VH-VL binders against q96il0. Designs and how they scored, part 363

Target 1, 167 residues: q96il0
Amino acid sequence: APERGAERRDTAPSGVSRFCPPRKSCHDWIGPPDKYSNLRPVHFYIPENESPLEQKLRKLRQETQEWNQQFWANQNLTFSKEKEEFIHSRLKTKGLGLRTESGQKATLNAEEMADFYKEFLSKNFQKHMYYNRDWYKRNFAITFFMGKVALERIWNKLKQKQKKRSN

## First folded at step 14 (VH-VL)

Design Ze10 (framework fv_ebrasodebart)
Fold by ESMFold2-Fast, scan of step 14:
Structure Ze10 (fold): chain C 167 residues (1-167), chain A 120 residues (1-120), chain B 108 residues (1-108)
Amino acid sequence: as target 1 above (167 residues)
Amino acid sequence: QIQLVQSGAEVKKPGASVKVSCKASGYTFTEYYISWVRQAPGQGLEWMGWISAHESYTNYAQKLQGRVTMTTDTSTSTAYMELRSLRSDDTAVYYCARDQSYLPRGHDYWGQGTLVTVSS
Amino acid sequence: QAVLTQPPSVSVSPGQTASITCSGDKLGDKFAYWYQQKPGQSPVLVMYEDSERPSGIPERFSASNSGNTATLTISGTQAMDEADYYCQAWRSSTAYVVFGGGTKLTVL
């Protein structure tokens, strides 16, 4: 019997993309933004004859993606929570209710919100610096292994050419 | 020489809290996560969670969520693990172990372990 | 709830090859790690990123990870290799890190 949905893989509600490339894809595929992290996941193409080095590169890229998604999911949650707390605190200070007379959520103007953004950026400055440091180190490692894979493919191509010439 | 040195053994009553320390030396503390792993007598290893040196990333095992808090003090290169509402089944040797923040190298250095006994 | 399953015990004669397995759903999609623990001591990392050896670990230790099973192989097993061995996988979502139940290696 034909397998329905074989070309698509559902992902867990944990925030991994539900979008997948067709089974015949020969390239890495970029999905829609994750609900929690707002990052676009990459679905990695697995070649038929994946070498151990290629597998290591793919696992490293997958691990880095999961690390990155987890960081930004947590950061986005923290931002949203602190934003609401700031708005509520400022409305209380002004003697205003949390809702307008029309029943809508009461909001602050751009000038007032600028204070929150400044405070949030200042508070999270070191966290973002360490994230950036680790992000660049991770990408350096990935680039290094991509270089190794490229050299392996060149060497294997040369070996095949030599074998064909001798046969 | 790379070392992780933990605080001494603790005896606690049920309902109390315990805070174990792990002092790192011989490496750049800010480039590693610190995992906390416990081992009940005669049992296997159980991961509790990990924390980045600057507390920019913290993740706890679901089973311990709400009871465990991990912190660091970068000025002393020390990680801390506090476990609250202690139960008799929390009796274990508690280990700290480092893992690189930018490569999934595994836990290459471990503390000597801290025995926490929970009994009345 | 997902766990890594190891046999509780493996026994070999000196000089023989010991194989310790670690099984988990789609384990081969993640990096696997192996730790050695002797009585009263802290664990020691013996293999990382599926098949890499840390500095100081003898060449007789090797490992693989494919499908649902990771395997630690100790060739020419020596009495000093007698210990408990734990696998670990880097798995995200609920636990992030998961350890196997451990295998007691006995060298007879």
Scores: ipSAE 0.671, ipTM 0.857, lowest interface PAE 1.0, mean pLDDT 84
Fold by OpenDDE, second read of step 15:
Structure Ze10 (fold): chain C 167 residues (1-167), chain A 120 residues (1-120), chain B 108 residues (1-108)
Amino acid sequence: as target 1 above (167 residues)
Amino acid sequence: QIQLVQSGAEVKKPGASVKVSCKASGYTFTEYYISWVRQAPGQGLEWMGWISAHESYTNYAQKLQGRVTMTTDTSTSTAYMELRSLRSDDTAVYYCARDQSYLPRGHDYWGQGTLVTVSS
Amino acid sequence: QAVLTQPPSVSVSPGQTASITCSGDKLGDKFAYWYQQKPGQSPVLVMYEDSERPSGIPERFSASNSGNTATLTISGTQAMDEADYYCQAWRSSTAYVVFGGGTKLTVL
């Protein structure tokens, strides 16, 4: 009995971008696009004297980025898989092979693919609506904390100036 | 007041399936994630997965992939967790918990728990 | 998979300060959450986002994060604080929630 090879379900590789900024960097770095999400990861700088508010902001930004990377990585994989299945199914229905006589990969025309995109968008509409809502709320929170951090920095600079004038 | 109310205790045989419900109230159901966490007798907390307000947005623990399905009914503000192919080691108290969806994820409200016993 | 590590047990006398640690890889980049669980009860969130306290949680509860270690501190520990305590974080690679192994706090 031939051992049915367990199809290794391609677990979406943990898309931690292997991009490592230089150790002496004092600023945020943008990496190349991730191969799964196609999003550019940001490596956030950690100041030596990071305030609790700065830390909170950094962590919010980082977690939001990771959430976004994971969402798009999964979405792109799902899209690619469903697209391939659609193409194969449609070619089969037409009595066409997966390869042309010239040995090229058989493709569908733009009109046929438009049906796929419409169906895919319809199927994923709720998922995208949720994503958009969550994305806006996360960015709102980040922006709010950016404001707090900015105020804190201004206040700290003012205190330092007062202390220098008193000495 | 925010509340998560779970379905009652279940006794199942090995190989069977169980579906636990979690009815949410006191907040906008569609704005939060629901996580499921289980606890075997005398053991720690084990995260099973989370679901958004929409069934199409889920994330399951690797250990439970293929056996667990999480769903939501927005009309009734109810989350469901189905666990299939039950084993003796699936005997646990199962909790639903509300996640902070728009902030870093923690569980601020918990259901009362549902005991699922898997016995021959 | 990187596991959050907690001491299995901590013992304190009434009125003393209890400290429970939670260690994990890159925990300094993630928010830590803390839960209290009493026997036969559901977990209760006692600390969120490293150091924030939910409404209804006593001021004697505090938390901090330093490097890859989160710490829950209970000042003036009372008999009612006897419980299991769990730390929790989010894993970036999988978007999974991860719990520590739990710490049993005993008030002697």
Scores: ipSAE 0.338, ipTM 0.759, lowest interface PAE 1.5, mean pLDDT 88

Design Ze11 (framework fv_ebrasodebart)
Fold by ESMFold2-Fast, scan of step 14:
Structure Ze11 (fold): chain C 167 residues (1-167), chain A 120 residues (1-120), chain B 108 residues (1-108)
Amino acid sequence: as target 1 above (167 residues)
Amino acid sequence: QIQLVQSGAEVKKPGASVKVSCKASGYTFTEYYISWVRQAPGQGLEWMGWISAHESYTNYAQKLQGRVTMTTDTSTSTAYMELRSLRSDDTAVYYCARDQSYLPRGHDYWGQGTLVTVSS
Amino acid sequence: QAVLTQPPSVSVSPGQTASITCSGDKLGDHFAYWYQQKPGQSPVLVMYEDSERPSGIPERFSASNSGNTATLTISGTQAMDEADYYCQAWRSSTAYVVFGGGTKLTVL
C-alpha cells in the first residue's frame, strides 16, 4: 500500500522547505508556515475507499491551497521589493548611505514607513478585491462538493442499513 | 461564439522585444485567466505564464522571469505578452489560451498562434 | 529535466486501442489534462480533470490518473486521431502549469 502523509513541497523551487506528517496520521496534517507565503500547508489524508467525488474534492482543495500559496508568495515578494526600493529612494533623498557604520542595512522611522504602507495598500486595493472574489468562488465550489460528499456518505449508510435489514 | 484572436507574425533581431496581443470575445473576460504557451519549430508546448484578466494574479515560468511581462486591458478584453532580450531560441509559435479563474478546467479555447522569428 | 514524461511516439493500427502515458512524481495528487494538436493547428482540449470529456470529444477517448501515471486511452483508434498529444498538470508552487514533452500518435 502506498504511504500517505508523506513529505510535501511548501516553498518555491529556488528555496525548498518540507514537512513530514506522522506516519500513522488518519487525518489532515497542518505543517509549518511556508517561508514565502507565510501560510501553513495542509497535507490531505487519503482514505482506503476514496470515492471519485471524494477524490475530486481533495484535488480541488489541494489546487486551491497551491493557488492561495502562490498568490501570497508573490504578494509578499512584491511587498518586500517595493519596500526596499522605497527605503533606498528615501535614504538617497536624505543624502545617507544604504549601510550604517556597523554594516547593517539603513532603516527609516515609523512615520516615514507609514507613507509606504499607505501607498502600497492603495495601489493594491483592486488586486486584493479580485483576489477575495476568486477566493470566495473557490470556497463556494469546495463547500458545494463537501455537501455532495456528505450526501453521498448519508445515502451509502442508508443503503447499507437497508441491505442489512433485508438480508 | 468564444474566440481568442492573436496579432500577426513578427520578425525580430536578437536583443529586440516583441509584444503579442490576444483579443477575447464571446465570454466574460474577467472570469478567466489567460495562459501564454509557446512552441518552437518541431518541439513541444512550453508554458510561459498566466495572468488573471484583472491582473491580480500573475505567475511566470522560472526560465522567463525578468524577460516576460503579461498585461491585460479589460476595456478591450485583450491580453498582452511582451518578451524582451530576444534570442534565436525564442523563435516559436506563441499561443494564448483561457482557463477559469476559480476552477481548474483546463485550457478550453486557444488563439490561432503568432509566429515570432528571431534571426540576424 | 522534464517534470512530466511522455513516450515520444506510439503507433497503432486502425481499430486498435492506443494508450499514451504521462508520468510525474505524485501526479495522481493533481488534475491531469490532455490536448490534441494536428499539424499547423492550435491544441484542442480532449480530456480535463483526469477523466472528464469536453462536449464534442468522442466517447472513444477516456483517461485515468493514479499514483505517478496519467493515461490517455483511445479505443477503436481512427486515422483522424493521428496527432501529437500533450498531457498537462498543475504542480505544487513551481511552474503551476506544466506540459509533458508530447507523444506523436501514428495510425498506420
Scores: ipSAE 0.532, ipTM 0.772, lowest interface PAE 1.7, mean pLDDT 83

Design Ze12 (framework fv_ebrasodebart)
Fold by ESMFold2-Fast, scan of step 14:
Structure Ze12 (fold): chain C 167 residues (1-167), chain A 120 residues (1-120), chain B 108 residues (1-108)
Amino acid sequence: as target 1 above (167 residues)
Amino acid sequence: QIQLVQSGAEVKKPGASVKVSCKASGYTFTEYYISWVRQAPGQGLEWMGWISAHESYTNYAQKLQGRVTMTTDTSTSTAYMELRSLRSDDTAVYYCARDQSYLPRGHDYWGQGTLVTVSS
Amino acid sequence: QAVLTQPPSVSVSPGQTASITCSGDKLGDQFAYWYQQKPGQSPVLVMYEDSERPSGIPERFSASNSGNTATLTISGTQAMDEADYYCQAWRSSTAYVVFGGGTKLTVL
């Protein structure tokens, strides 16, 4: 992905961006879809007073994002490769070339493609099952740490309120 | 009792390939990744790659791309690492180590190591 | 590509505090891990996720990770702590897992 120049600071929450912002933006930012995984990366904002617990949560979210992107990049590549091999094999069986007379990629009808999708899903069933298990476990861990961070923030606000009254 | 037990020492000639096994026991194999880490005599630890037990996630060190293949057999709870086109600088102790598939908890259990010697 | 740099050796007297550093660009943005290895033995995980101790690791072991530097601290160092120590991080821009070059801790 191309580097993006300095971004204007804004108080409004960032929505979807076409470019990856610098890390020192005031908010988390969403980048363009990855070429292989087709997932949009999130660039996490690091506050100046980040607690150790907040840092751990951010690192867990970052690591989970990288894990997720690698899985889907591999799956998408495998899908595309096997799809092309399936199409080429069927076209060869029909005595057809890989390109139409107009130069476009030759395609199969929906019924023929349905056979490919059924075979692909069946072959990858177990891998997707384990991916889903790990994805849920990772999100459970993230949710657990989000809860810890929320409790820490509540506790710190209570402590700050007490300090302010004693001054 | 959690254990990772590796295959025995190997002596290979340059250009050959070696396949080291790592048999896991005492835990649910499919909940952990297996990393392979090597250590040349008197040198530090070098990460080679890691593989999920169900093989849906595999990463290899850039330096070894094209020469290393990692696989698993879930029916025997065994991980394998094959290194091809061996050179003298591949002489090392090769370790397998586990890490959790859903949390980065570090490599908490290691195999005993397999010495692979490459000499003509 | 990203490299983790450790001093080759650190010497400390028994009972003193040993400090082993691990440096890498933006290392404090990744989780750091520490391993102890004695001659002829497999590595042993001594610290994980920057500052967490595995069960069975003495409380005299502690660690931190911020900015570009992770630090393993051994307070009240004992002769049994003499070993090679390796840092490790998860580095998405390289090979995913990277080890430091190792530090030989000598307790004299």
Scores: ipSAE 0.529, ipTM 0.775, lowest interface PAE 1.9, mean pLDDT 83

Design Ze13 (framework fv_ebrasodebart)
Fold by ESMFold2-Fast, scan of step 14:
Structure Ze13 (fold): chain C 167 residues (1-167), chain A 120 residues (1-120), chain B 108 residues (1-108)
Amino acid sequence: as target 1 above (167 residues)
Amino acid sequence: QIQLVQSGAEVKKPGASVKVSCKASGYTFTEYYISWVRQAPGQGLEWMGWISAHESYTNYAQKLQGRVTMTTDTSTSTAYMELRSLRSDDTAVYYCARDQSYLPRGHDYWGQGTLVTVSS
Amino acid sequence: QAVLTQPPSVSVSPGQTASITCSGDKLGDYFAYWYQQKPGQSPVLVMYEDSERPSGIPERFSASNSGNTATLTISGTQAMDEADYYCQAWRSSTAYVVFGGGTKLTVL
């Protein structure tokens, strides 16, 4: 654990910073892109006196973020797998090996890859439409709760002003 | 009336596969996810996985990955769960249950359950 | 591994308040749900989104979720409340949907 403790005291390799929101921050913070989904996670600020409604909004936003990240991680893996299978199949048809003489992965030119991109987009069109529908519905729900939180804050301010006036 | 109706009891030998169906009615099928949850005799609830009705999102419990496949048929509003390479410890009542795809409200409607017995 | 831990059993007398706990690391950062299951029957959702009660569920059922512990509270417990109770949460790092081990509520 001492040996690993020394490594953990170092920041990421030179030129790369570790994500760390500033101390005493009162704002949400955006992290680096996820390795699989390529989406930036949001770390939500938790107020000291978070209301039940504010807590519900935060949990809904967090759950939606995780749902979104899993969808795109799976989609990106599927794309990469099918792309590699397509390239392999086309190279086999041409009688070519999977690697160049220099040891790099053999690849197809942009015109050859156009067939793959067209097929992939066509095949996934309906899946993306349903994803977009659910994504918009989730954001609508978040907006609805944001509205409730805003009304709660306005109501609390009005209640406070009313009390100060009557006192 | 919202209902989830499952297929009947099954008896299978070790190594076989079973496919349980769950027919939904009374709601817009494509707006909900279907979870599959099993319960061995005298044991608790074990989540197996979750599938969106249009199959754009599917997630399986780590323990069952490689053995379970979930599918849907939107034309019949039916969800399916196939479990392969059955073992004696797969003997359980298998439930389907719905949850909203866009707002997590919990599993508000459940199927009646399907008993799958795996024995030699 | 058990992600959500519940006591295996809780006993109360009729009219007493029953408390069933569900513990997990950072559970209060996720929505908690509660299900009631009677012998030979499918589970029934009794609480959702931490503290919300579905239509048809008696007002004596309430719940909370903070820190590492979610709690289902049944005030004025009745014989008909005798059942197994399961908590559930969304934990994407482990399983996305995870159930507690269940608690058998006995009303004596």
Scores: ipSAE 0.564, ipTM 0.790, lowest interface PAE 1.5, mean pLDDT 83

Design Ze14 (framework fv_ebrasodebart)
Fold by ESMFold2-Fast, scan of step 14:
Structure Ze14 (fold): chain C 167 residues (1-167), chain A 120 residues (1-120), chain B 108 residues (1-108)
Amino acid sequence: as target 1 above (167 residues)
Amino acid sequence: QIQLVQSGAEVKKPGASVKVSCKASGYTFTEYYISWVRQAPGQGLEWMGWISAHESYTNYAQKLQGRVTMTTDTSTSTAYMELRSLRSDDTAVYYCARDQSYLPRGHDYWGQGTLVTVSS
Amino acid sequence: QAVLTQPPSVSVSPGQTASITCSGDKLGDRWAYWYQQKPGQSPVLVMYEDSERPSGIPERFSASNSGNTATLTISGTQAMDEADYYCQAWKSSTAYVVFGGGTKLTVL
């Protein structure tokens, strides 16, 4: 299967970067929600003279976004699968078919579904805690590198002004 | 002192299963993922899959999906890799290697390798 | 998932600079890693995140990654550097790790 990266891109004429959508014109932009993770991706603009530090930040942000998307896609898939299995097993216990007389999918009432949600949350509590820990660590790294990039840009501007004044 | 110590060599018949262990020590086990990488005689490195220490995240190489299962035991800081329906071309040295769970910094520590020979 | 291409062998004389390439579609948009493997031993990480060197790895090892090609450079190559070298990249959108085919470095 083709990767989402191709689907995320605008139609680009003759060599124009697909990271620069028409409305945002060569800036970062936010895409539609991913069908699996339900998260909105950010598409990053790549400057012509990207510094090594800027490249590192961009790769870190892109990798973190993809990691986050993959985690939630897997979590949502697991939730959907286990929910369906729970409904199926409970309907079998009641002696009911998977379909109503009208051919619709048979469902459980809110009280019965509350049991599933409680069990799912309890079962996945530790996984969500570790996800949260890793998410915080990733955001710390991103913030740190964003600060370094900002300082680099300020320093370069000050150095450029110094050159202009020394002329 | 960071170490990954693997179980000993195995000889299996075609159709059998093998389960290799990888015991970690010297670091916080739950902060790292464990990759399994194999190497057939005279061949290159082949990635098999990746598991988080708390089993919240597992990814298997597509060609092995359905035959491989990775698990962990946090109480013993041990990762396991089970490969089923063994074939002669599964003969290889199997390595475990760690990488950071929050950011892929590369596989900085590797187990010593486990030779699995599949023959009749 | 992605294919990484390395030359099967590279030969250099002692003291010369060895250059080992790793090519893949848009590899420069991913982080590249390099591993050294000597006969009968486990791989050793020698470069990570394109150009970072782990503690204990000699300064003569350096690397770059841009466009479609990552390069491992060994300056003043020594006999002890003779080994197989593997590049690695990661596609986090699919959480798939891929290794290059490996390059045998010979120092003659």
Scores: ipSAE 0.475, ipTM 0.736, lowest interface PAE 2.1, mean pLDDT 83

Design Ze15 (framework fv_ebrasodebart)
Fold by ESMFold2-Fast, scan of step 14:
Structure Ze15 (fold): chain C 167 residues (1-167), chain A 120 residues (1-120), chain B 108 residues (1-108)
Amino acid sequence: as target 1 above (167 residues)
Amino acid sequence: QIQLVQSGAEVKKPGASVKVSCKASGYTFTEYYISWVRQAPGQGLEWMGWISAHESYTNYAQKLQGRVTMTTDTSTSTAYMELRSLRSDDTAVYYCARDQSYLPRGHDYWGQGTLVTVSS
Amino acid sequence: QAVLTQPPSVSVSPGQTASITCSGDKLGDRLAYWYQQKPGQSPVLVMYEDSERPSGIPERFSASNSGNTATLTISGTQAMDEADYYCQAWRSSTAYVVFGGGTKLTVL
């Protein structure tokens, strides 16, 4: 996982660390992209009269979001690390330095980089398949609980109608 | 029958490494994560890390980062935990335990535990 | 130090209600789990996802989680319930899994 200690010492920059919903917000809010996963976090609205079932749904949604962010943060880090290692290895094989005459990072041409992308995608194909399976199963579970919440809300409305009748 | 069966007790000298195995059976291995949890004599449970069966997700406790490596072998439905640079305070019973990869249901099945003793 | 705080011991008479607490900052925003461990044995999951009971666990076990405190409640406590109890929560931003320090339940 990325180094959390360094991030905690940063002041809150507008585009990355500062996320405050407006007062009286009744909606979920989407924050700026996470530094490591490059995914935008969703901050869930908490109703004043949240039921235990609604709380469980919110906790499951938050946990799934964090799981998803961790997966992509790790994948992005692995991609970047393996890409740098590939470039350095190829440059060494050619007898080239890591910097050009102008002081810029030495790069490989598109044909050479295509080999890396093909290898990386092939190597990670099964990993991404299992990620997709788990992602769909998690969303299926969330959808199930959303249905339960909807039924609870319908039932509560029916109970209120019965109370009005008795009055 | 769902079970997790761990390798036998180990006695190691300080500075050595130990690798504990956990063989799963009776369920679809790739649908669960494996946590490693240790317990020093007379002490509580300490989480060490968590690995998905297909190795897409791995997370280690910060105090053990750099010393622990977790791996799996899906062909044998076995999880492994290797702890390096052993110290006397690593003496503990080491457990493996499963939890679902797609839904947090808790660690419902545990291995029998592996005693690792680190002494001179 | 422990992020989740449990009392080290709780004593109760047979047939009475035992309550074991687990405290942590904003614990009620996370899912909590409870494990029972008897001497020489592996832990056993007794409650999951705050208040759900696994198949095979007696109905006298129940749990809640709100604010900063999760609570395991054992009604009509029996001698067989004597054990160490551990809470666990998900903390994805720090440890992903964290255990409380454990509570020894004594039944006379």
Scores: ipSAE 0.535, ipTM 0.778, lowest interface PAE 1.8, mean pLDDT 83

Design Ze16 (framework fv_ebrasodebart)
Fold by ESMFold2-Fast, scan of step 14:
Structure Ze16 (fold): chain C 167 residues (1-167), chain A 120 residues (1-120), chain B 108 residues (1-108)
Amino acid sequence: as target 1 above (167 residues)
Amino acid sequence: QIQLVQSGAEVKKPGASVKVSCKASGYTFTEYYISWVRQAPGQGLEWMGWISAHESYTNYAQKLQGRVTMTTDTSTSTAYMELRSLRSDDTAVYYCARDQSYLPRGHDYWGQGTLVTVSS
Amino acid sequence: QAVLTQPPSVSVSPGQTASITCSGDKLGDRMAYWYQQKPGQSPVLVMYEDSERPSGIPERFSASNSGNTATLTISGTQAMDEADYYCQAWRSSTAYVVFGGGTKLTVL
């Protein structure tokens, strides 16, 4: 069978973090937070003799992680874009330039920015609630498959004991 | 029982915009994503993007980013796909199709398709 | 640029087994899906989650996915199976949907 547990996948461009798991590990790893999503990526360990059910669980977990990272990367991008548009609009209304005399980006005070944060959170409340619902359902599906894998492992151990007794 | 019904055929000139609708019925609209997939005459399927019914998850194909916008109206269980700055090579049948938001089961129901013809 | 590669056409005789492949880098680490499309009709999902069959799809349809290749297998191929077949997967790095180029199955 192929040595999949020894594989390393480094992906550095946009939206995902590159990380290397510790050497000789036989378990999942948690890496540093992604630049765009602010989420820690998980490296899923691939056993040498992965069953079809174990492979399905791993694929589901990997797809759920990518889905989750994509949601937060998009959400963070939207936040940054709307924040800049808000700042630009307010500075223009005040007759101020987008940059200071020193060339630094002009900013609004904390009181003005608090209005933006409040409005952003309010208008995105239902969006985040539905995201949480889907996140919960995905984790329920993962838990269900984890249960199936556990039962498969118990069954295989029972079969192995029976085989050894009959030999 | 479960159906996705799309708006009728459109003929547009280059530079125009088109907006295709997809009305869902027979299921809980907010439990599914709607993908938009197009097919040029005699060509294969090309994914354009998908949107969750509650708009918490929306992704567009890189090739179409900046020209396509997908929206939903949960009160009418309808998804919309708007494509701007039309070119002759945008001539295609445009499909909507559903997929589960919490378990990737594939596009199990498809609309009948909407032919969009872009010609001068 | 990652793509899913399918043979443009496959020809089989009635009753013969048809095999349609879909190749992509690390495709076996993703879930694959298969669609059937007949002329003038919308696509129909025939296989999902690598090897699962939707209700109403005949048992002669089966599928596998390992390494870099997913395979749709139609045993005892019938004239009604003549259609274009498309594979589909999620891109693991971007969570986008990608379709293969399609395979025209001809039953002669």
Scores: ipSAE 0.564, ipTM 0.783, lowest interface PAE 1.5, mean pLDDT 83

